# Designs tried in a protein design chat: VH-VL binders against Argininosuccinate lyase 2 (argH2). Part 4

Target 1, 199 residues: Argininosuccinate lyase 2 (argH2), of Mesorhizobium japonicum (q981v0r135to333)
Amino acid sequence: ATELQRHSIPIPETWLATSIRDVENILAHGTLPVVVKPVSGSGSSGVRLCDSAAAAIAGFNSAKSVLQDQVDLPSPDILIQQYVEGKEYSAEIIAYDGKLHCLGILAKHKGPPPCFVEVGHDFPAPLLEPSLQELASFASGAVSALGLEFGPAHVEFVITESGPVIIEVNPRLAGGMIPVMLSHALGTSILDMVIRLYA

## First folded at step 1 (VH-VL)

Design K5 (framework fv_cemiplimab)
Fold by ESMFold2-Fast, scan of step 1:
Structure K5 (fold): chain C 199 residues (1-199), chain A 120 residues (1-120), chain B 107 residues (1-107)
Amino acid sequence: as target 1 above (199 residues)
Amino acid sequence: EVQLLESGGVLVQPGGSLRLSCAASGFTFSNYAMTWVRQAPGKGLEWVSGISYSGGRTYFADSVKGRFTISRDNSKNTLYLQMNSLKGEDTAVYYCAKDIWGLSYYFDYWGQGTLVTVSS
Amino acid sequence: DIQMTQSPSSLSASVGDSITITCRASQSISRYLNWYQQKPGKAPNLLIYAASSLQSGVPSRFSGSGSGTDFTLTIRTLQPEDFATYYCQQSYSWPYTFGPGTVVDFR
């Protein structure tokens, strides 16, 4: 995420917390709501959208407890991140030999705070072709800024009234049904294509 | 210690309007989301509306969307439900409840309820 | 909207019995399920949140289990004050929805 900031890619304000005091100090500077999540690990495990100081502290304690149970991480850092309101999308990108190909953009439904849960997916995203190209370029720019030359990348972003904001870039295959939906839409197996890229 | 007290329930004509209030005490009201849940006579519970701690975000059941508005005054520790274009189907006991948004999401304390009757 | 169903709709039991009530969601809701008790003429009370977490002050004879779409509430050694209506409620997605309720009657 530092590398994305260096390339002027919009991301939410993000802070590291190691103690409840850190959480309280961050909340004194920032505006609720915030997202609390562990630095280590993949997916939505331990992610909480917090609309109160009590919720943020509880979320921190939960995330810290999970990480401290792991033998290789004695003192975990917890991320506290500005909540960005807007329509949420994901982009699936394949990097090959320094070139980026956006395979598709999916719209996501928002669940209730304080968790980010995906109730359903739309594919392809219900956007006109010109807007889809612009969003694909934005997502590809984020992947490019991280220097990925080979493999899949999953990009999560929000479209705000002021434009798109990157939430997360993961150099991995998307979970759940997304690879299956893309394979049907593209008439090819996403998993087979990934295997060929790494072979 | 935690207390929630609803008021405002009365008989109102179809098409009429009514505002319910919920007075909160015993906790830091401004730190918690709040919700309204109703129960028609002899029927089960139906979620009506919810509001974030600041009042900046509101949510509604489809049956009341466009007719009801939820609001709060954190300086008075009071939650409101403005009900417009009332229908017979809105006849129910209306409960306010403290809505926990933390590691889980649940209604930990409920008021006693206030009865709204929509009839000629 | 996520639809909740409960089984049975009504159950007759005696003090000392162990009873189970089931709740089913129309789609996966992970562990975002709560159980409430409502006694005649009273407001509902929270019993269990997050499928299996016992609310402070609730007797240990109450327990919850399940995840995804299938959930259960168990009351061991039923007491006179447990004759009530029990509701499950999903908090996974708006609008929040309740089950239709299970009435636990005296036998």
Scores: ipSAE 0.000, ipTM 0.446, lowest interface PAE 16.2, mean pLDDT 76

Design K6 (framework fv_cemiplimab)
Fold by ESMFold2-Fast, scan of step 1:
Order: structure tokens, then C-alpha cells, then sequence
Structure K6 (fold): chain C 199 residues (1-199), chain A 122 residues (1-122), chain B 107 residues (1-107)
């Protein structure tokens, strides 16, 4: 998050919580609603949008439960992030030999308030080519700022009235149905493509 | 206060030309995509045209393609709609509206101007 | 072009009623559907964007739902200021298209 700020990449205010007391302290100085996320290689598992202190505490406990199911993870840390209003997208990017290749842009769906969970993804994002290019350029800029030299990256971001904001950069392919959707759209396996590029 | 003010609507003959203007204030005009939406008397809303924040990309409804052009002057905070080869079916109140996202087309519009009436009649 | 239809074309209601307006797209538009309210002689006002997101300043009695091709706007406990024409609009692709509108009249 600090590295993205260093390169002037917009990110929402983000705090680290390890206990319910931390959640309460963060909320005393923050603005609702907030997004509660586990620090995890599983991406969006346990992510919740919360519009009350009770919902944020419940979200923290749920995210904590997800991390505790992964017995070999070193950090039980949970991220609490100010909610950013706008269209949410994700980008699947491959870094190879100093080049960045955007494989696709997807629109994200979330469940109803007060505490949201991710309910699905659309591919491709329902925008015409010029807007998709702008989104791809923004997401690629974030990956570039982090210095990723090789491998896949999953970028989550929101387009707000104040411009695009990075929510998360994860150096892995998205989970669930996203690789299947991309494989169908591209007429090839996205996993096979990664193997061909780096093997 | 964000404000949009349309002007230029008058009575014109079929086949004529007219340029509409939309003066913007209260926000950084050069940072937002803009749109024109029209409404014929007693009828519904019809999206007419859109323009990117820089003016580099433009979009049109099929009914006006080849006849209308959209442009902007970011130094004057003004949006334009040049209407050529006007038809009776172009008679409408024309609204300009601001798109919702900084630098990107939101596809939803807020706020809207008050509208300017164009009448195409002999 | 994506065609939008609304049902009913008009309805009559009384203060305190709950009403539902439907909107259909000719193809899937995911959740890229917006709702506007227009009063006679005035410009439209945005009520809901992204199918269910309530615009700032809009009363909570307004709600939107749906995805794909079928969408609904619901107004709970109708107030005098709610008598207006309501339009849906898709923002999935250019050209953007509006529904024909639903007129909500005082009974």
C-alpha cells in the first residue's frame, strides 16, 4: 500500500487490525462504511463491506476465521479500508520479460448492505474499447509501480468521482471462475498461457 | 455549486444548422466526460452524444450520426453540439449533463442543465 | 443497439401506496442500469445507478433491483412529490439508451 502511495497511485485509507480492540480504535477515527479484508493469498475470501461498528466487528471475526483455517500462515492480520464508492473492476495482468500484458478487465458485483460479500464477476467489463484501454493502463501502472518482473497479477480497483483508486494488487491469477471465463474468451487456457510464457 | 447552462436553442428551418453551447461552472470541467440528451415535446428521453474529458473520443446515437458533432473547449469551460441537416424529428429540449466519474464515462448523469429548446419547422 | 422497455406505461396511485415499475433490456446488461425521475417542465434527476445503488440525497423509500435483462424500481409509501415520470437507462454500451418512461399519476 505504502509503495503504491510512493509512486502517487491512489489508494483508500487502510489500517491493520489484529484484535477487536484495534477495530474499535480504527472506527473511532475513521469514516463508515469500511471494507474488512483478510491479509491472505486467497484474494477476496472473507472480504466484507460494513456500514456499522457491529458489522465491522462481525466482518473481522469472519476474516479471522478464514485465516485460522490456514494453519501455516504467519500473519493473522486483517485490513480495514475506507469504502470507496464507484464502479469496481479487476484486471488480470501478466508480467513477462519487463513487459506487462493485460489479459482482461472484469466488472465486480457485491451483495446488499450493510455487510457485502463478493457475489460474482463479469467478463469482459461492459465498456467499449477506449474505456477498457484507460482501465488497463491504470491497472498496469499499479503493477509497474510495484516492480513486478515476472508472473501473474490480479488488480482490483474502483473508478470514483475523484478518479481511479487501487483496492488490491495480488501477484497471482484470480480465483474462482475468472480463469475459466478468460480461457473461453481467448479460446485458450489462461493457465496454459502462463505456463507457455514462463516455462 | 456545480451548474450547467445551455443556450442556442431557436426556431430553424428543415435542412438548417445550429450550434448549442453548454457553459459549465463549479467544477473542473476539463476532468469530466460530458453528454447531450434530448427530449421531444411530450415524449421520452433520448441520448444524443458523449465526449471524453479531453475531447479525444466522441460517441453518437444512430439518429444523429453524420449530422451532429460534439466538441468542447476546456479553456472556456464550454461544451458544444453542432447540428447540421436538421429535421423535424430533431425538435426537442436539449440537455447537457455531467458524467459521474473523474476522467471516465460513468454512463449515468448528474447534474443536468435546465435545457434549451430547438424547434425545426417551416 | 440495446432496446429498453418499461411496464406499465402509466399508473395511477394514491399517497401511501407502494408501486413497482419494471424495465427490460433486449440483451444482458449485467447491472449497468440507471433510474431517473422527471417532473413536468424540469430536467431529470438521477435516483439509482448500477441497478441498486441509491444516489446521494435520494429518499430510502426508492429501491432498485435486478441484473441481466430484468430490472425493477420500487417506491414504498408513495409521497406527493413522487408523482412524476420514471425512466430506466442502460450504461452497458454506446449508444446509451433510455426506456420509454412510466408516468405515475395521482389517483
Amino acid sequence: as target 1 above (199 residues)
Amino acid sequence: EVQLLESGGVLVQPGGSLRLSCAASGFTFSNYAMTWVRQAPGKGLEWVSGISYSGGRTYFADSVKGRFTISRDNSKNTLYLQMNSLKGEDTAVYYCAKEGYLHYSSGWFDPWGQGTLVTVSS
Amino acid sequence: DIQMTQSPSSLSASVGDSITITCRASQSISRYLNWYQQKPGKAPNLLIYAASSLQSGVPSRFSGSGSGTDFTLTIRTLQPEDFATYYCQQSYSWPYTFGPGTVVDFR
Scores: ipSAE 0.000, ipTM 0.451, lowest interface PAE 15.7, mean pLDDT 77

Design K7 (framework fv_cemiplimab)
Fold by ESMFold2-Fast, scan of step 1:
Structure K7 (fold): chain C 199 residues (1-199), chain A 124 residues (1-124), chain B 107 residues (1-107)
Amino acid sequence: as target 1 above (199 residues)
Amino acid sequence: EVQLLESGGVLVQPGGSLRLSCAASGFTFSNYAMTWVRQAPGKGLEWVSGISYSGGRTYFADSVKGRFTISRDNSKNTLYLQMNSLKGEDTAVYYCARGVYDILTGYSYYFDYWGQGTLVTVSS
Amino acid sequence: DIQMTQSPSSLSASVGDSITITCRASQSISRYLNWYQQKPGKAPNLLIYAASSLQSGVPSRFSGSGSGTDFTLTIRTLQPEDFATYYCQQSYSWPYTFGPGTVVDFR
């Protein structure tokens, strides 16, 4: 996160909490809603959208419980992140020989509410319609800022009324159906492409 | 280099129709939104219409809504403005311009390249 | 529609002067404001975008500032080629709207 901030890539405000007192102090100086998620573990496990202090505390306790149930997790730390509203996208990028290649952009459907809180408002429509090239350039800029020169990266971001914001950059291919869907659309296996980079 | 060339401006009678074209070269046309801006003789700039990179979304000023349509042919790198039910108030130089969204700043949408303009005169 | 106003409507200046043009929006537009220069018989040219970002190739004597409803364009050490009409334009909401323009004349 801090590396992205150093390169002026927009990211949501993010805080580290180790106790309920930390959560309370963060909320005293921040705004709701927030996303509560574990520092380590799977990307969607223990993630909660919280629209009140009580929900954020419950989310912290839930996320910590998830970490306690996972024997290979070293950190009890929980991230609290400002909620960002906008159209959600993901980008699959490959770094090869010092160059970045965007394999595809996927628009994300907003699913059911996570667990404790449902936001009662419809998401405002984006004021601007960016092209696929502009979306790819933004995602590639984030990967470049992290110094990735070789291998795959999955970028999640949101287009807000104030512009794009990076939610997550993972130096791995996306899980689930995204690699399958892109392989079908491209007429080639993304996994085969990754293997060729390492071979 | 980036070039935009408008054509089609002529003298036309009130109530008539006219189609303007804007030929683009020097960039990947299909990756950019495009816009039409007009300027009546001796007057200021007035935004007329905009179209998304794919052609899937179009926008119009209230003064032309229902009378003008904007379209594009990405295979020909050409932007169009179909003007119907022309009025004297439509007399203007019509410019096409390229729309840019600066993704990294997240704060701007602007018109960075403009054509030289084509004059439409509506009079009897 | 968001209404844009500019002041002054015209001004006279000499080479070497520093001038300021003001643009006001009828509602908050954050930083979604652009400035264009137009010389007689020519198409407009982009100077500033996002209220304060200088377009590539534009001389550093041009600068923009402001946010919300009030914006300014400043030209330091005015040059002969700067005598033109200047327009502000909001890109916050459709339909996009331009200010009425400020004419900068030499005297």
Scores: ipSAE 0.000, ipTM 0.466, lowest interface PAE 13.6, mean pLDDT 76

Design N1 (framework fv_benmelstobart)
Fold by ESMFold2-Fast, scan of step 1:
Structure N1 (fold): chain C 199 residues (1-199), chain A 117 residues (1-117), chain B 107 residues (1-107)
Amino acid sequence: as target 1 above (199 residues)
Amino acid sequence: QITLKESGPTLVKPTQTLTLTCTVSGFSLSTYGVHWIRQPPGKALEWLGVIYSGGSTDYNAAFMSRLTITKDNSKNQVVLTMNNMDPVDTATYYCARDYWGSYFDYWGQGTLVTVSS
Amino acid sequence: DIQMTQSPSSLSASVGDRVTITCKASQGISSYVAWYQQKPGKAPKLLIYAASTLQSGVPDRFSGSGYGTDFTFTISSLQPEDIATYFCQQHYSTPWTFGQGTKLEIK
């Protein structure tokens, strides 16, 4: 988070909460609405949009419950993040030998609040090649700022009135239908390509 | 060669529904979105709405209660439907290809729609 | 909504002249301005986007500049075929909005 800020890459304000007291302190100095989500590999599990203090506390308890049920995740950390309004996109990036390769830009479609259920993706995103190239450069810049030299990265961002804002960078392959869609479009298995690059 | 062409009635009576079709060539509606923009005689351009490659739509709040945009990728057609037409809706209506959801690189020739009794 | 105000509403110039049109946004829009040329009876044609990026195939006598709220469009050496109405558009936030247009005529 701080590395992205150091390189002047736009990110929403993000806070770590381990207790209800932390949630209350964050809300006393932050703006609603906020997104409450567990630090986990489960995607949308436990994610909640909250437009009141009561909803944020309920969201925190829900996210903590989901996290506690996962035997392989030791971290009790819950993220509270400024809600950013705008069209959502993702970029799939492969880092190899100090070079970054963007495999594609996708548009995200989400269901109604409060749970941010992902209902689909458009690939390629409904954007012209110059815009796709600009977004690929933006997403690659975020991955570069984090010092990733090897491996896949999934970048999520929102296009706001002031430009693109990074909401998440995960050093992992994307879930759901994204690898299937990219493999079909590229005529090759994304998983096989990643294995080959790092074998 | 990229082209867009508007078609539909040139005369509409007050309170009737307008239906315009945009037929595209030289690109796929599965890859690019299409916007509808209008221009009343002697006035500024007004953005109405868009349909993206995946089928999602976005509308200008001023028109959203009476405006619908749909498409058929297999026919290369985008359709605008606008209810409760009024004389102030008299304008040249354009369809245009999307760029980042925000500006327009190719436009149709436009079709003048006159709303009068 | 973001309002775009163009100046002047019309101007007359001679072939070979430098022509300048300005556009002001009601709020900061970074560099997110496009410029269009519209000839009588024709659809608008994109000339410039992101304030200063020239669209492919557009002659290099056309240029744009600006940031924030004040934007400028320039024709370095006016040609007869440049007679048209020119429009700015903010592509910062929906709804997309246009200036009122500047009608360019040859004296």
Scores: ipSAE 0.000, ipTM 0.432, lowest interface PAE 16.1, mean pLDDT 76

Design N2 (framework fv_benmelstobart)
Fold by ESMFold2-Fast, scan of step 1:
Structure N2 (fold): chain C 199 residues (1-199), chain A 118 residues (1-118), chain B 107 residues (1-107)
Amino acid sequence: as target 1 above (199 residues)
Amino acid sequence: QITLKESGPTLVKPTQTLTLTCTVSGFSLSTYGVHWIRQPPGKALEWLGVIYSGGSTDYNAAFMSRLTITKDNSKNQVVLTMNNMDPVDTATYYCAREWYRGGYFDYWGQGTLVTVSS
Amino acid sequence: DIQMTQSPSSLSASVGDRVTITCKASQGISSYVAWYQQKPGKAPKLLIYAASTLQSGVPDRFSGSGYGTDFTFTISSLQPEDIATYFCQQHYSTPWTFGQGTKLEIK
């Protein structure tokens, strides 16, 4: 998240908390709602949307408890992040020899808070051409800021009142049907592209 | 906080040119697109066109031969010009903000009724 | 050009009733439908976009659903202030097109 801030890529205001006192201090200077999530671990367990101080504290305790139950995880830290409201998108990027290629932009279907569940993806997103180019440039800029030279990256972002904001960058292929849909639409295998980039 | 307001003549004679101005507040024209949409009395909404943050325009094919949309970011104004007005062009004209090229309109002006008659 | 066909053209309901309005697209538009409320003499107000996403500040008695070509707008418990004409709009591709509207009246 710090790397993205350094390169002027918009990200939600994000704070690190190690104690309940940290959570209280963060809330005194930030605005609700916030998202509480662990810094390390697998999957999305422990991620919560909180619209009150009590909920944020409960979310912190829950996230820390989940991490403590997983003995193989590194020292746990909890992220408190401003909730970002807006139209949500994902982008599939491939890095090859220091160059970035955007394979597609998808509009995400999102359940109500506190759980965000993807129910489907539209490919390609039905935006006017300049919008798709702008979104692709934004997503590619985020991947570039992280220094990825080879491999796939999945970027999630939202369009807010003040512009696009990165939610996360995953240096991996998207889950579910997205790689299958992109392979079908492009007439080629996404896995074959990745293999060719590394070969 | 966010507002749009249409202004211009309320009566236009057939064959004349209509010019309407949309003045915005609470957001920047350098970040949002603004559309013109009209509604004849008692009828459905009809999209006319848009000017995007970067200055590019898109028009409904039915109107593009006589329609121009321009803007001045420093004045917070979007201007619609439509040539060769006809009585069937009588309608309430709205300007509206598009949510980030999402194709839906989150804020609308109050609308201005333009009557085309001799 | 995508045609949006809305039904019914008008309906009368009582306070507390569940009201449903439907909208049909002439081609598949995924979930890209918005719903607007327009009171007499006023501009339209956005209620829902992306078929089911409620706009901020809009009461939760309003909801939307649908995918592909068939979409539904629902008011779970009608209030007097809900008297208005409601329009659907596809936001899949230009030109943007609207349904013909449903006029909602209290009996």
Scores: ipSAE 0.000, ipTM 0.444, lowest interface PAE 15.8, mean pLDDT 75

Design N3 (framework fv_benmelstobart)
Fold by ESMFold2-Fast, scan of step 1:
Structure N3 (fold): chain C 199 residues (1-199), chain A 119 residues (1-119), chain B 107 residues (1-107)
Amino acid sequence: as target 1 above (199 residues)
Amino acid sequence: QITLKESGPTLVKPTQTLTLTCTVSGFSLSTYGVHWIRQPPGKALEWLGVIYSGGSTDYNAAFMSRLTITKDNSKNQVVLTMNNMDPVDTATYYCARSLYYDYPWFAYWGQGTLVTVSS
Amino acid sequence: DIQMTQSPSSLSASVGDRVTITCKASQGISSYVAWYQQKPGKAPKLLIYAASTLQSGVPDRFSGSGYGTDFTFTISSLQPEDIATYFCQQHYSTPWTFGQGTKLEIK
């Protein structure tokens, strides 16, 4: 998150919490509302919009419970992040040989607050090609700023009245059906492509 | 010593507005949120709402249409305003503070003030 | 809203007895339960939070346990000063809700 700020990439303040004390300390210096979410492993089932410290603690407990249901986690980290109002998108990017390839932009659909369960994705995002290229460049810029030269990256961002803001960059393929949807739309296995590039 | 003390009218007529003040000592309102909780005679506790350290508020949906909580950090005071009082609103009203900042387990309570709503 | 249901609604026990009160949430609330003691005419006193964490200064004869929807509050050896009404509270999500209370009387 500091590397993205260094390159003038818009991001909301983001913190890691491993305990209730961490949440308390973060909120003492942060601004509400915040989004509480698991850092890795699970989907959006543990994601909550929180307008208060109490709600953030409840969200932390919920997110931690989701992570505890998953095996092979070294230590559960929970993200606490400034809420950014806007339409959410994701970009699937592959870095290979120092070059970034954006495979697609998807629009996110979420359920009602405070538990934002992902209810679907639109691929390609319902935007004209010039806008898709601009968003692809923006997402690729974020990945580049983090110095990723090899591997897949899943970028989440929102379009605000002031422009796009990066919410999250994960050095992994998107979970669930997103790689399947992209593979079907592109006529190529995304997982097969990644394996080919790095094997 | 952390203390909270409720003050305000103890008798309110139906349809009138109730205003209660919670005066705190031993901590800063810029650091800790303050909750309002009531208890009708012989019944369970009912959480009404909170004003958080940062100034944002959260209200129980059952009361939010007629409930406002405000504060003045410099005066060490939190004010609850409830419109259109009804006899069923007769209760002991408490202000309370969590053990840590805004966490919702209430370690510190005022003594409570019984508000009776009748003609 | 999450409903908290306590059992029993009232209880009579002798000094030295082990007293158990239960609290059931209408949905999973992890370990996010607090327990309070309230004596007549007084404000509630926090005894336990996060299901099993004892508040500083509270005697260790008081304990709590549970996870998910079923929670238990125990007094290992009842003392005369423990006569009171006891309330559970979920602190998982707003609005914060309390059980109806369990009135504890000494025989």
Scores: ipSAE 0.000, ipTM 0.425, lowest interface PAE 21.9, mean pLDDT 76

Design N4 (framework fv_benmelstobart)
Fold by ESMFold2-Fast, scan of step 1:
Formats: structure tokens, sequence, C-alpha cells
Structure N4 (fold): chain C 199 residues (1-199), chain A 120 residues (1-120), chain B 107 residues (1-107)
């Protein structure tokens, strides 16, 4: 997160919490609402928007309970992140031979708070071509700043009044139907492309 | 567009309870918090409390023992109840919309305000 | 509680002047200060938040700066419609607290 900030790439303030004391200290610095996420949770099912200290503590306990069901985790980390208002997008990027290739920009459709359940995607995002190119460059810049040399990356970001803000960078292929949608739209298998690039 | 409007009694007797309603339009109470702020004539603004999108509340400790904020999302209304009114509580009362997270304390849209006079 | 001390309490300026008012926090609040304009008989209007971020629709002659405990608000070229009382507010932690206000008048 700090690497992105060091390269002047906008990110929401993000903290790791291992205890209720950590949550309280984080909230003493910032204001509500916050987004509470388990660092190693599956999908978006553990993501909660919390608009009070009590809700944030409850979200932390819920996320920690999920992680405690895993074996041999010494100190479970829960991500606490500032809530950023705006339209949410994702970018699918492949790093190969020192170059970054943006495969597409998708618009996310979320359900209402407090649990932002992902309810769909539009591909390509319904934006003018110049805007799509600019967002692709922005997302690629974030991947480049993190020093990813090979493989797929899934970038999540929000467009605010002040411009785009990175929410998350995952150094893996997007889940669900996103690879299928991109493969169909591009007329090629994304999995085949990844295999070919590393073969 | 986005609007907030305060309504309720303009004259309250000492020791009575004040009830004010804030009716909102152009945004959802399920998404945004609403603050109550007051301003005595010729004086500075004083924050009273907030009800967040999820229904939780925070109050200024100076008023916490006599202040309650509730809401009904389906009616687009936020209600402030303040017990044991005193002449010193004479002020214009405002409701205002809060921002998100680090900006939740910055209030971007305000109602017109309602002057409440406390006298016998 | 965080105390916000605003200065000056009042000032007079001419149309076209650069006007600056200051606000001091009793503890470090990073960049979390907002500035409001209040015209007589009207509700406050948010001009700036996060010390320097201009609210949508606000003219660019208004600006803010500062970090930590010392903050400034500037009107680069005063217009007649800018006659108002201006308030700073910390939005770092509850309870939210306001400065005492600066009354701006035209000479």
Amino acid sequence: as target 1 above (199 residues)
Amino acid sequence: QITLKESGPTLVKPTQTLTLTCTVSGFSLSTYGVHWIRQPPGKALEWLGVIYSGGSTDYNAAFMSRLTITKDNSKNQVVLTMNNMDPVDTATYYCARGGYFRYSGAMDYWGQGTLVTVSS
Amino acid sequence: DIQMTQSPSSLSASVGDRVTITCKASQGISSYVAWYQQKPGKAPKLLIYAASTLQSGVPDRFSGSGYGTDFTFTISSLQPEDIATYFCQQHYSTPWTFGQGTKLEIK
C-alpha cells in the first residue's frame, strides 16, 4: 500500500488490525464509515461497510472468526480501509516480458451498503474510449509501481470527484465469470493466453 | 437535488422536551449519516450528534444525557429529541449531511435551520 | 476535545483584496480541517474539506492550506458576495469542533 503511495498513486488509507485495541486506535485517527475485510478471506463475502465504532468492532470479530477456522495462523490480520465514494471499476492486467497488457476495464455493480455484494459487471465499462485508455494506464501504473514482473493482476479502483483511487491490487487472475467474459469479448481464451505467455 | 429541511416547534418552555424532524430529499438515509448542529444567536456552531447510515449514533458528551437521535429510512426523516430545555438552549437548529469515512465529520449539505426559543 | 482557535475575529477588506484567515488546533489533526461560509440569516455552506480540497461548485478564488495544527483559508480576490462569517472545523475526531468565526466586512 505504501509502495503505491510512494509513487504518488492515490489509495485509501488502509490499516491492518490484529486486535480490538488496534481497531479502536485506528478509529481514533479517522472518522467513519470504514470497510472491514479479512486479508485472506474468499471473494467479497467478508467485506462490510461499518458506520460506527461498534459496527467496526463487530465486523473485526466476524472477520477474525472466519480466519480462526483456518489452521496454523499465528496472528490473523484484518484490513480496515477508508470508504471511498464513487463508481467502482476493475482492470485485468497481464505482465509479460517486462511489459504490462491491460485486457479490459469492467464496471462493478454493487448492492446497497452495509454489505457490498458484487451483483454484476459490465465489460467493457460503458465509458468513452479516451477514458478507458486513461483508466487502463492508471491501473497499469499501479501494477508497475508494485514491481510485478510476471503474471496476471486484478486491480480494483474507484473514480472520485478528484480522480481514480486504487482499492486493491491482487497478483492473480480475477475470479468468477470475468475471465470467461473477457475471453468471449476478445475472441481468445484468457487462460490459454496466460499459459502461452509463460510457456 | 439534495435538500434537508428542519421542522418542529419554535417556542419551548423551560423543562419541556424539544422534538425536531429533519426531512431529506435527493439521497438515501441508508447511505448517508445526518448531523444535528445548533447556533445560539450571534455565537459559534455547536455539534450535537449524528445518526449514521447503519443506525448507530454518536453524541457530544455535553448533551449525551438528554439527547436522542433516531431515524426512519422509509419516511426520509431524522428526529432529534432533547430533554429538559433551558433558556440557554435558545438557538437555530440545523440538520446536515455527513461525508464518508475521513470526511464523515465534514457536512456538505445543510437544512435552512429552525430557530427554537426557550422562554416562559 | 480538540479546540479550534480562529483569527482574526473580524476583518474589513476592499473588493479585489486577498483575504487570509487562520485556524489553530489544540493538537495535531493531520489535514482534517473544513471551512464554511455563513451569510446573515443563512445556513453554513461547505467550501473546503481536508484542508485544501475545494467542494464542488465553489469558486476557485477560495483556497485552503495547512497541516498539523496550523491552517489558513484564503480568498484571492474578494467579491461583494463573499461578505459572510467564516468558520473552521476539525473533522479529525469526535466531537466535531468549530472555531469561533471570522466576520468579513467590506470597507
Scores: ipSAE 0.000, ipTM 0.445, lowest interface PAE 16.8, mean pLDDT 76

Design N5 (framework fv_benmelstobart)
Fold by ESMFold2-Fast, scan of step 1:
Structure N5 (fold): chain C 199 residues (1-199), chain A 122 residues (1-122), chain B 107 residues (1-107)
Amino acid sequence: as target 1 above (199 residues)
Amino acid sequence: QITLKESGPTLVKPTQTLTLTCTVSGFSLSTYGVHWIRQPPGKALEWLGVIYSGGSTDYNAAFMSRLTITKDNSKNQVVLTMNNMDPVDTATYYCARDLRYYFGSGSYFDYWGQGTLVTVSS
Amino acid sequence: DIQMTQSPSSLSASVGDRVTITCKASQGISSYVAWYQQKPGKAPKLLIYAASTLQSGVPDRFSGSGYGTDFTFTISSLQPEDIATYFCQQHYSTPWTFGQGTKLEIK
């Protein structure tokens, strides 16, 4: 179980894979479709929606080939996560002295499967004000569950028919250099605290 | 300083229910999860289950039909209840603090209680 | 479930010796292995996590390495206080599983 799940925050099943045999074993007990992505990577690079075992294996091989920046700590692991259908949103949050501030909720526009390339954002998300406040609270709850007291956090979630589901929490906003600089300043590895939803 | 300490009966008869309490100090149960792990004499460690900071639980499938873990944050206590005890359940029972290399990755255990030996015999 | 197999089950070494214990996972687990030291009558103590990261306060004569399915734990120069049983644990996926343990004795 993951830390988000430990705080009763809805998340999809997520697994780590290091080999094709791991992928096959995960799929033997999982439900298609799945999303295959590298643990260490940015944006949609190497991310693929897979609706078959063959596609998942191809996605695993593709994710392994993703080029990583020199400033990022490399991770050999590939994430396989149950695909959750619904409108996708992100929240940008800043933690300061234990207080969380949601800077905004953005609606994500993705290209067609199997590669989800971001083609735009709507800011603020085109929802009623009460819904936006509720989503901001939900995303902030996820960041709070991780214990972040200072710094930025990026939360990705999907609104399903049964409510919001966290897809990913990354306690960094943009740029591989930011986590490196912050880790140095705090004496703690920010990358060691990066949230990837794991089984 | 961080401490965990198990307490409860040391002798249980077959078919009875075992209840063990783990009392923690030096950290908050609102912030850290606590696992229960057992070790039969001369054998390997066996993970039983966990209660996380938010109150959700996770159990080893081998034990989930008879295992319940609860907590009371205000008392700094985590309670293990295991039904239908059997002689093969004889073991030292530990509670241990949840930790992970990356947040949300798998669990490993940085602080352990001293353990309590529970003997199951008729 | 992931099975962790340790070898040897026991070994005897002299003070100052290099001691090596191995752990094999039944499937790929990346670098997600922890190592524990357990002295007689005591609870386990965390020494290493993520295969090679030394826990704070643990002497640097202890080290770990490995990736995938094969992992190694090493004591570079055995000290008398290192007499214990050592366990590996995978922290890749639930249920968390441990090796059978390696009992280390001084000759």
Scores: ipSAE 0.000, ipTM 0.444, lowest interface PAE 16.3, mean pLDDT 74

